# Designs tried in a protein design chat: VHH binders against q9c0y8. Part 6

Target 1, 316 residues: q9c0y8
Amino acid sequence: MSASHPGILHEYTERLVAFELVGKSNVTLTSNVTRSLLLFVGGLGDGLLTVPYVQELVNPLDEIGWSIVQVQTQSSYIGWGTGSLKRDDEDLHKAVDYFLHIGGADFSTRKIVLMGHSTGSQNVLYYLTQSILPNYLIAGIAQAPVSDREAAYQFNGKEKTKELVDWVKAEYLDKGLGNDVLPRSKVENFFGEVPTSANRCIDLTDVRGNDDFFSSDLSADDFAKTFGNLKEISGSTAHSQLILLMSERDEFVSPSTDKAQLLNRFRESIRPTTSNSSLSGIIPGATHNVGPKSSPEALKWLINQLITALRSFIDQ
Short names: E, the ipSAE of ESMFold2; O, the ipSAE of OpenDDE; V2, 0.75 times the mean of E and O plus 0.25 times the DockQ between their complexes.

## First folded at step 1 (VHH)

Design b06 (framework vhh_7w1s_2)
Fold by ESMFold2-Fast, scan of step 1:
Structure b06 (fold): chain B 316 residues (1-316), chain A 118 residues (1-118)
Amino acid sequence: as target 1 above (316 residues)
Amino acid sequence: QLQLVESGGGLVQAGGSMRLSCAASGFTFSYAMGWHRQAPGKQRELVAKIYSGSTAYDDSVKGRFTISRDNTKNTVYLQMNSLKVEDTAVYYCAAKEYSWGLDRYDYWGQGTQVTVSS
C-alpha cells in the first residue's frame, strides 16, 4: 500500500533527512521557535515511517504543543550492518543541533526528547550515558529495549551464536579486519541479506558487545556502567530523565525472562536517582512494535503514557 | 572530535622518576583512559588504566607507577617511579568511549618516547 503524509522534510545534513509530521493545528518547528520536539529513531531495518505507531502520535502530541520528527541516519534501512552506536550518535547529535537552531530557535526555549524503538533504545542510552558530545536532551524514552544477543540465542541457538562470535574474533578482529563485511554464507541466518561488518556482528552478538545494554544475564555492575552514568544537560545542573517502556508480549524476548524483574533491575541501576522516571513500565498486551497483533489497549496505553511524560516537561 | 596529546617523555637514569601527561580535547566524558607501551620488537601492552574511579595496573609496574586524572583539565597522568631499563618504550595514551563492551580503545595518541639508561 501507498500513502501520503503531510509534513516537512528537513535536510539536517547533506545526505540525511528528518521528517516532521504536521498535525491538525498546522503548527511546525519553523513556525513556532518555542515548540517542543519528540525526535524519533527506529530500530534495525527501520527508516522513515516504518514504525506504524509514530503516525498515531502526531495529533495527540500536536494537542499538547509537541511536534514528532522521525530521523533518518546512516544506519537506516540496511545501513546498520556496517555502522556503530558511535556513528549513530554523531548523526543524532547533528539532528539535535539542527532542530535547536532552525527558525531562530535555541536551547533555552526548545525542549527536545529523544525516543528510540527497539535498537533505537540502544541509541537513546548511548546518547545519554556514553556520548562524548554535549547533551541537550531533557529526556530519553526507550520503547521495546531488547537484547539483540539474547534474540540471537533464541532464534539461532546460544552455542551457534557463541561459535560465530569466536570465529569472527579469530578470523577478523584479531587480524585487524573489523571493518570488513562478513561472507553472507556465514551470517545469513543471523542478519539475512544485510551486509554486516565483523565489528557490527560482535557489537550485537557478543557478551558485553558495544550494543549489549539490555541482556538479562548482565550483572548489576554491568548496568551501573550504562544506566548508572547519565549525563547532565549542557548548560544546566539537571540530568536528563530516562523512561523505559517494555512490551509485555515482545516476541524478541525469551518467554523465560521475567520482564518486570528485568525492568526493575534497569531502573534500580539509574544514577542519579532523579533520572529514574516513575513513568517507566510495561505496555500491556504489546508486541515488539505495538503492532496489530497487540491487545486493543496497547497503543492507547502508549499514547497516554507519552502524553503524560511530555506534559510533565512543559511545566518544569 | 576527540584528540589525545602526550607530553613529558624523554631520557632518564635507572631508579629515576618521570611523569607523563595526556591532554584530551573535544570531549566531556570517556569511560576509561589508559596508558599503553610498546618496546622495540614487542607488541603494545596495557600499563595502567583509570575508569569509574578505579585503577588497574600491569603486574610489571604495580607499586611503581600511578595513574591519575584531573577532570577539570581533562588530563590523565602516569607517574613513573623506580624506573628500570626494561620500562624503555613508546608510551601511548588511549581513551575508551563505552562504559561496557569489548576491552578495545577507540582513540590513541601519537606516543611519547621514554628511554631509561643504566
Scores: ipSAE 0.000, ipTM 0.184, lowest interface PAE 13.2, mean pLDDT 87

Design c01 (framework vhh_vobarilizumab_d1)
Fold by ESMFold2-Fast, scan of step 1:
Structure c01 (fold): chain B 316 residues (1-316), chain A 121 residues (1-121)
Amino acid sequence: as target 1 above (316 residues)
Amino acid sequence: EVQLVESGGGLVQPGGSLRLSCAASGFTFSSYAMAWYRQAPGKGRELVAGITSGGSTSYADSVKGRFTISRDNAKNTLYLQMNSLRPEDTAVYYCAAEVTYRYGDTEYTYWGQGTLVTVSS
């Protein structure tokens, strides 16, 4: 299986690229300053073209005047193990700034939505609630928001995960060695062959670590801190909107977790409240990445939901 | 990308003056509170002066009446005018944009690279 994909590879900052797939209209962000943009960021291990459904979004989005761009960050592929949500946020702001202005555009002519897959969902929430940088996103979309901590509990055991957290704190964080890469023999069953720093390990696996937005054992007050403070759009009193799309058959969520109840807890915590919060939902029959093992209806549902969401953000 | 680039440091004799500049890019400078910090050899960083987006200023007791912080929002530039310099003012001076990191309510600062000021004969 090999394929060629027509598009434009943008260098939005030194050594980082973003790939704009060109749809049937042949309209590009450079050629049309009124073209809206869905900027897509993947999860752990992802890079360009690694999330299968993204290619399927190109023509449906093109039909409604939107381009989709896949962003490569320093955390793409194996880079995430020595990264942070803060470093990802800095890269994403560079991409947003680049695409906001390319071809002579500005915020008055071009609207940008950030969509994240998996840990890309944490990137969306961080951007919209915790970033210190100006916000030009009109909305965020989180697809397959999952707890990395609870995934570690599921695949490695809760006790073993807590033992790792305690060990990393004692042997690294307490000694000021947060940026040091952990010995592979200690973490290969959690992170495989990916070089993983002490800080990144704790961010992903500790209770209320910096990535810990979606765990089912978090309190209403915890969710209020992460969902309860959507940023105002820079230069406006309007706030960014947020839509959450969970996968029904997500293999990274314990079968004992009630996904509908958990999603409702996330939705209830979003502030300010928006009318399109009701567009958050569960993708029927979808695996984590809405891939080939999903039910046949999953991808069509996702496409239709995204079109509805994008139209709702700009009131088309 | 938030970039803060300091300039204007150098060697100056006691009683002399220097003007530090901080060129800011990658964010809406006019909307952020800005500050100057300094770090002398073997010591921690200390706040020297702060200025809000609205232009209100604050100073460490050790520099009051000698240093003036100002900003030019049209040029995205922060300044520190340093008069009547003393040997104890010798330090690396850092430009900073300050924000509270809301996850866990931790305050942190975005830092420039620093510019060295040496007050000596």
Scores: ipSAE 0.000, ipTM 0.097, lowest interface PAE 20.2, mean pLDDT 87

Design c02 (framework vhh_vobarilizumab_d1)
Fold by ESMFold2-Fast, scan of step 1:
Structure c02 (fold): chain B 316 residues (1-316), chain A 121 residues (1-121)
Amino acid sequence: as target 1 above (316 residues)
Amino acid sequence: EVQLVESGGGLVQPGGSLRLSCAASGFTFSDYAMAWYRQAPGKGRELVAGIYSGGSTSYADSVKGRFTISRDNAKNTLYLQMNSLRPEDTAVYYCARTYTVEWGSTYKDYWGQGTLVTVSS
């Protein structure tokens, strides 16, 4: 329930922190700052220590010379409701810049991988497609990439979700009020008590909204704009890899969705083709967050897949 | 320690009714949204109904008009009233806690052990 966790708390920018968990080989907090890093971004409502499998990654990653770092953004906890993928991307660039420079310019050779969970998967894909990548190896890992729009359809009904979208457009976006927070009484059943702006609501729930990367009803042309536009590392012939790990028993994905077929559609859209990782797959028996109600083998599969991926990024 | 304990499952004929209960402990129940999920053999877990801290409710299209989710904050108990049951409703039903959003990674992955509901053909 309550526990203490040893680690290094990094202040990567004004008011935002990144928490590096200490593995068994890194018992001294005054520390080898040249370790390779898996920067972890949670989903909606997540912050430090909220995704349980992160703590299970610490020792396996430590054994291969990597640390897991949980990045707090302005969107952490309830901040996402007035945020955007663009704002998240700005925070992630500041975190990356921090970790490249805490030991001086030589940290440009440090290996950094971005891993996202849930809407963190949108953050990773956005970073890899919209940003010019630094002169170092960057790869992305998306765990439980799901459609927030189709999840809203499943929970609230497709028609009710579309009625909300139409209402928000008419009463807010058409009037230039996109940054205004929506009345709780209109959106509590979608977003609970989280203050949610008109823009953020539309980003998550509208067809082709700014967060709408993973919906099963999107076209090949839609996927070409995201998966088809991965950036290569600046100043290098190397390409960033993208690894997609879907959960087999993901409760936020409709039972009518063929996950294997959808994953294959994502993978077929990846460009350059050298960024299409053979390590992408479906985590057997996994719930959305690979939690305690997953099959017993799910967590071990995830750990083994991540270790395999990170080892492959060491071989230049 | 968060605990969720489901009860009320059983065998019922098509058109029948059942009321499921979930007893919660180890947290301030009134501060959290709660949900019911179900899983049929060989299928993924699907969201059935949710109820937010403020009392707003949401339902899957397949159960809308037949099922009613409710809560008793004084008893730390979540309920699912299931009416007009169909063979397709046969599944293990799970109680779950969430913070503020029923979907996405706001789930703390606190789940009950489940209760079996069988609707005979």
Scores: ipSAE 0.000, ipTM 0.208, lowest interface PAE 13.8, mean pLDDT 84

Design c03 (framework vhh_7d4b_2)
Fold by ESMFold2-Fast, scan of step 1:
Structure c03 (fold): chain B 316 residues (1-316), chain A 123 residues (1-123)
Amino acid sequence: as target 1 above (316 residues)
Amino acid sequence: QVQLVESGGGVVQPGRSLRLSCAASGFTFSSYGMGWYRQAPGKQRELVASISSSGGSTNYADSVKGRFTISRDNSKNTMYLQMNSLKPEDTAVYYCAKVYEYTLGSGYTFDYWGQGTQVTVSS
């Protein structure tokens, strides 16, 4: 490991941390400084500093009065294989609650935005649709929303994926063994060395499984169940905004999928319609994680899009 | 230093066969799934075939099913694509890629794409 990052490590529960990175304009930043927060949750396999662009956001966000906070959950690293969106949602609520109740914080100008990467996009959408949102949590941003089921179809084959689903249902779910970890030898082609429960396998790979929000073969009625019920912000009649940022060269999305059409189908399903952000779009030349193999313009586009979004959420 | 080196491309007449090879180095080949992608002029790249780390599972695009066969030899760190009954529509640059057998959601799937090998089916 060859780099050090200045920041504040917050212990938002007895076992879970959130890491707030410090930018150039506020080297004395503490949890008590009046700043707006972008709470970031990664995808499967991610933890602190694993998504390359997060570090690149620190100084641009700092310049506009925002801090990026990376939230560790029980699902971080390999924990996701025995997790669920419901468990992740509980962790994210605890993180948000922590930042809303830090002593000395001035919430008169402070705003909170929840941003997810990859399956973090499912976390964001789930969070925004479960219940009335905490005060000052005003928007969700989903970067690289991708179908895990269709990724399995692409890499393992549709028939093999369906055979797995049928086998897990018959041998585990039908027997009440949903929390049992599947034998690695039976699922290594899908989940590698990550211990994966029967429930988690089905959530990710079954048609209309609990994580199946973004598949291109889903109906308008399916999208209405996920996008169609964004909740109100506590103490307000306003609803959160949802911003969807798909990667143009996303390796988890089949080349046969028209990403612009799929994004439009997601956006058309958003209710209330006022929650459908015009800042949603496709990141030009971006790989899934907007990483080094992206076109040179991809990261700059993402930074500019996020700055534009976050500025729009602050009163002049 | 991860390297993927494709070979075996060329110019052939319709109905003929070619065998592509991908030699891998710099990583534990037997631990990763592999795939063949192709890109025709003016088109987006498409997955042609994929193979699991053990070779026990394979997948093919509908356009090549029954004509192409993907295989691997973990002892030689090499993946192959046997292409039979080639059509003009198969003309493309073919790329091999290291892919993960599980979805991590963090862009691990297409790591260390090779330089590509040109296949031209002349009609």
Scores: ipSAE 0.013, ipTM 0.345, lowest interface PAE 8.2, mean pLDDT 85

Design c04 (framework vhh_7d4b_2)
Fold by ESMFold2-Fast, scan of step 1:
Structure c04 (fold): chain B 316 residues (1-316), chain A 122 residues (1-122)
Amino acid sequence: as target 1 above (316 residues)
Amino acid sequence: QVQLVESGGGVVQPGRSLRLSCAASGFTFSDYAMGWYRQAPGKQRELVASISGSGGRTNYADSVKGRFTISRDNSKNTMYLQMNSLKPEDTAVYYCATEYKISYSGLEYDYWGQGTQVTVSS
């Protein structure tokens, strides 16, 4: 049911917060001892505490000297329907900047890993590709990177999805009404009760829309524009590593999709090649959110993989 | 008032065939993708096959690919699963479901049938 969680609620902007869950050590990002952090962004509809495994990461990460922080963005809960990857990126940069300048005797050497779930994976890849990265942002982790477009094909049918795209383009985008909210009756099968703008609908459902990073029908040239364009870390010759963790039983991926082959196509496109992490893989038995319907080993695998990754970054 | 009613389950020997039916009512059937799921005792529910509203696209789990065929008759508001070359590991309760997913992140309309038992044993 309901639960209380010890932690620190950080106000990283006037209107947005990030929640740091505190583990058994009681050490926080505001302590005199410098801690590194995993900054977590959820997917569509997510907010604070909505992704089940995040709470399970607190103590394992605490044991190795890392904090986990969940970020609230303007896109949290239902806000995503009128948002964009660009707006999310602006919020995430503000959060990262805040955590680079808070607490610790040696906060300037704090390492940051940005982790996303679901469309948070698009947020991570977008963040890593748009501009020179903040100091000490050493990795991005994408958990359950899935195609929203192909999910729409699976659940609503390809023809119906393309019909929606064509209608939105003709009735909204071609008329300069991209920021207008679509009638619920037209999109409730795709986005439920979430107010969804014409632009956001197209971003998620159109071929090569602004969110369309992970579709299996995209070309090597398409992947080169995203995975092939990772930016440098400010003040460094190094690039962030990208770790891709797909869920084996992901209900938003067609069962006809060869996930191992698709993951390999993503990885082959990563540039520079040194950013292609060997820790990328498929989470055995995992549902989309590594939730209660996953196989019993799925959560433990995810935790162990993340601990392995974070330990490897201590040496960087 | 969405209703899904499965039929066609039973007990068969390995290598035999069964055809499951799902009769749908309470919605415009041709507008919705549909799927078959199964759940064996002590196991999690898994997607077996799905079909688009028009019937133009189908997807299958690797374990049933080449043996099972999903189809639909929109004039009769009915979806089918033809199960050939049945194996003991196909033993499960089979559920008809609408693929009416909203909000990707856990706010979803999953309409499910009551389930039909398929037992493959010799």
Scores: ipSAE 0.000, ipTM 0.167, lowest interface PAE 12.1, mean pLDDT 87

Design c05 (framework vhh_7xy4_2; at its last look DockQ between E and O 0.60; V2 from the best seeds 0.00; counts 0 for: pae E 2.8 > 2)
Fold by ESMFold2-Fast, scan of step 1:
Structure c05 (fold): chain B 316 residues (1-316), chain A 122 residues (1-122)
Amino acid sequence: as target 1 above (316 residues)
Amino acid sequence: QLQLVESGGGLVQPGGSLRLSCAASGFTFSSYEMAWVRQPHGKGLEYIATISSGGGSTYYSDSVKGRFTISRDNAKNTLYLQMNSLKPEDTAMYYCARYEVTWSGGRTYDYKGQGTQVTVSS
């Protein structure tokens, strides 16, 4: 559906923008130094306004003193195919730095939470646990954390996915051609029209590839490496926090996967332990993107859970 | 098992008309966007037309706009392409394709049919 959205388009770095949706209060991140920020990053193929529930968050968040900003990264739309979690992390840190210093002013006391959808969940986990740059975020929220590798197994077949991985390693990685774009004719069943580098293909589809955080066949030691090292918040002794919200009817998760058990394995791996880890859960009746095919209760549950989470982060 | 069976091709003179049909089976036809694509001998695939799952939206390449009409009958699991004012450059193998989004968000066509040959010559 076509619509107009009032807000502020921020240029946070060269060629990249972030869109702040303005709620009924008309309070903005530029007009109030104490205004808290939910910075939203989408998944593969996403850009501004492509995730259906984001616009529904504007006024509920506004009522509790939070603004939502959708960040565009180099990986937005089709750019992800030649990208990496590291490159995405660099873009996200630039956005965070921008919102702490808008127009050269000091907004450094602002509370910032990073929320990701789909592969945006990998971006959140990377930022909070593996980033080499200073962490200014108080928390992350991962919505629809899904194994891209297991999605490939489901839709393309496990054997075909392993054949692709082996071929890419032999013909590209072993030859130092990791940054080369793979021939579309060889990978279109996995990536469609999206130009995809050898490195990006392996990151998404290989066992313990750089994006492989959420697969059900990973060990407790694997999860400890990704969830087990939440970074300290810059200028504080407090550590960042993480909340995981899985979709009950996620079409990219195999029906054979016990989502409750997998979510519990993720939660048990989070270190340091936090008082609000119990806010992680399964969104009842939700499709992957909590879209129109979800149960009527799904969006309301998500909104209420986010409000509860954002309030809890301030009091930690 | 997904099957797309094209028919209706043949030899026609310039200015003539043909109606192509595609019989779909092995999936819920009414849930998928469908396309017609063509491949001239020794060349790459060329997009011709796409139709939404419910039939309410259609899109055409500039080379066929105003001459070709894509349509579907969801009750019969059949896709159609009405081709009018045919030109020699329309000579190609025509494929019925299921348009879908990969798990990664990319868009692709599932070319499961053998195609139907259209030859436009005097």
Scores: ipSAE 0.385, ipTM 0.740, lowest interface PAE 1.6, mean pLDDT 90
Fold by ESMFold2, look of step 2:
Structure c05 (fold): chain B 316 residues (1-316), chain A 122 residues (1-122)
Amino acid sequence: as target 1 above (316 residues)
Amino acid sequence: QLQLVESGGGLVQPGGSLRLSCAASGFTFSSYEMAWVRQPHGKGLEYIATISSGGGSTYYSDSVKGRFTISRDNAKNTLYLQMNSLKPEDTAMYYCARYEVTWSGGRTYDYKGQGTQVTVSS
């Protein structure tokens, strides 16, 4: 159903916006230098108001003095097909820098948490472990950190995915055409109508492609290079916290995958170990985006974990 | 498992009419947007009509607008295409298709049936 949502549209850089949803208090990031924020980035295909639980977070967060802000990047909606984690990271850093300083704020007065849903989880992990830009996040939250490659295996077949990867390498990458958009007829079963570059296809679907952080067949050494490499917060001796929230009934995770074991493997790889939040877990009864097919307790559980985490960051 | 079975094609004179049917099974038909697509011999696909899951919204390509009508009966799990004022250029294999969202969130229409041939005296 169509509806109006009260908020502030922020222009955090030219042509890119973030939408601060406003709760019952009517307090905003522009009106209160000590108010902190949860900056939210969705997954492939997502944009403003597409992830169903975000609206439900507005008032619970408002009650504890936090704003929730939905970020548009160049990859929002269909833009991801010709993008990269690096390009997304650059956009997110611009958003963080903007929100860190509006209203005269700085890190001592305002905390920023980056939360990602689905491939937004890759954005979070990239920001905290791979980015060459300064880090100002007190924490990252990855909801539904699922493997794109293993989803392709599940829905398109492992052999067909490997055949596509081999073909793209031979016909595009080996010819220096990595930025070219692939013919729709070759990739429609993977990416639908989204124009997708050869590089983006490889990032998502090749073994150890640039997005391949969460596949269950990666080794402990692979996880050490990502989960094991959390950055210090710039201007501090502390490191960001990392919270991982899997959905119990995630339709994009193979039925053969033991989610509890996989989550434990991710968590055991986190370094420094003080960044491994005890608030990580599996959201009971949740579908991928914690949508309406989820069990009734799923959203309540998610809200409780988020509120617990966010309160702890103010009390530091 | 998902099955789409088209029927109702055949040979017809210019100016004539045909009604295509598509029997759907193996999924909750009433939850999906559906489409008719066609492929003339040796040419690419043309997406000619779509209908929302509840039947309340339709779209038609310019090539068929005013002559073709898409409809659905969710109680019978059936999609229809009424084709009037047929022209030789309407000669093609016709497929019904289900709206798909891939694991990557991309949208497409999946046509996996055998299709039904429509030939207009040409």
Scores: ipSAE 0.283, ipTM 0.680, lowest interface PAE 2.6, mean pLDDT 92
Fold by OpenDDE, look of step 2:
Structure c05 (fold): chain B 316 residues (1-316), chain A 122 residues (1-122)
Amino acid sequence: as target 1 above (316 residues)
Amino acid sequence: QLQLVESGGGLVQPGGSLRLSCAASGFTFSSYEMAWVRQPHGKGLEYIATISSGGGSTYYSDSVKGRFTISRDNAKNTLYLQMNSLKPEDTAMYYCARYEVTWSGGRTYDYKGQGTQVTVSS
């Protein structure tokens, strides 16, 4: 059965919307200038309320003075197939700017945390590393940061993935056809019915592609370019916090991968070191999206971890 | 080992009826959306009917809408296609297909059976 959720639909651009979920207090970003927000961006295929734990965050966050907003980017649902992290980042900047100001708020009154799920984690890391951050963007949370490339290896095979990459490079990229959409008959096993550009295919499946942040076979030097390159907050020597929350039972991470070790490798690469939050960890018993197949404690753990994090940010 | 085994195909006259069956094994049948696809000789695959995992929702292509009915019995791990008012253009190899979501969130069918031939001819 479909469920209805109270909230406010925001037009943060002429063509893009974000949905503010309203909690039991009925306090909104518009009604309270001091209200802070968790801006949530999903992964590949995600749209509004496609990540099951999002709706469960509404009231807990509401109780501590935070709103959760689900942002729709051009990449939402099947839009990712022709998108890029750069495009996503542009959309997210527009969203952040919009939500900073609604209700008459400003950077002195409202704080924003960006949270990404799955490939949304690439968005978070990209956001934190590409440009100087505004002083109101105080943290990024990457939930279920996984390698899309290694997911492809797992589900489609490493050799087949390499063959695809080589073929796309030869037939499209080398010919200047990176923006062309790949034939479904060639890539359906990888991307299903989602129209996927040559560039996007390479971003997701090539070694050190544009989205290749979280692969276990990356070097320390690779991580230094991403985790090691968090940008400073404008007008300050401070940096945003980065919290990494991996799922213990993430089905998109190879069973042979030591998740704890991998997480540590990520964390150890974070620069400045002060941005390496002690709140990073592994969600116990959680599947990728902390969905219904997760252990019962997984969602509770996530909620508690988020509440702890968000409180800590305001107390700073 | 995942298996889909189609049956029920054959030769039928225009206006006739056939009922196809697909026996599924090697996976949790009730957890998957299933589909019937067909491939005329020398042509590509055509998705003609889909049914949700629980059987509560169905979809039909315009080419078969009103004539074909997809159903399933999860207790028997069986998918069905009732084909009525058959036309010569319905002549094709018919496959039972399991829909799955890729790692990227896209939907595709990851497995289909050996197929059963349906021939509609006077």
Scores: ipSAE 0.497, ipTM 0.859, lowest interface PAE 0.8, mean pLDDT 93
ESMFold2 (binder alone), look of step 2: mean pLDDT 81; pTM 0.810
ESMFold2, look of step 4: ipSAE 0.249; ipTM 0.651
ESMFold2 (binder alone), look of step 4: mean pLDDT 81; pTM 0.810
OpenDDE, look of step 4: ipSAE 0.459; ipTM 0.838

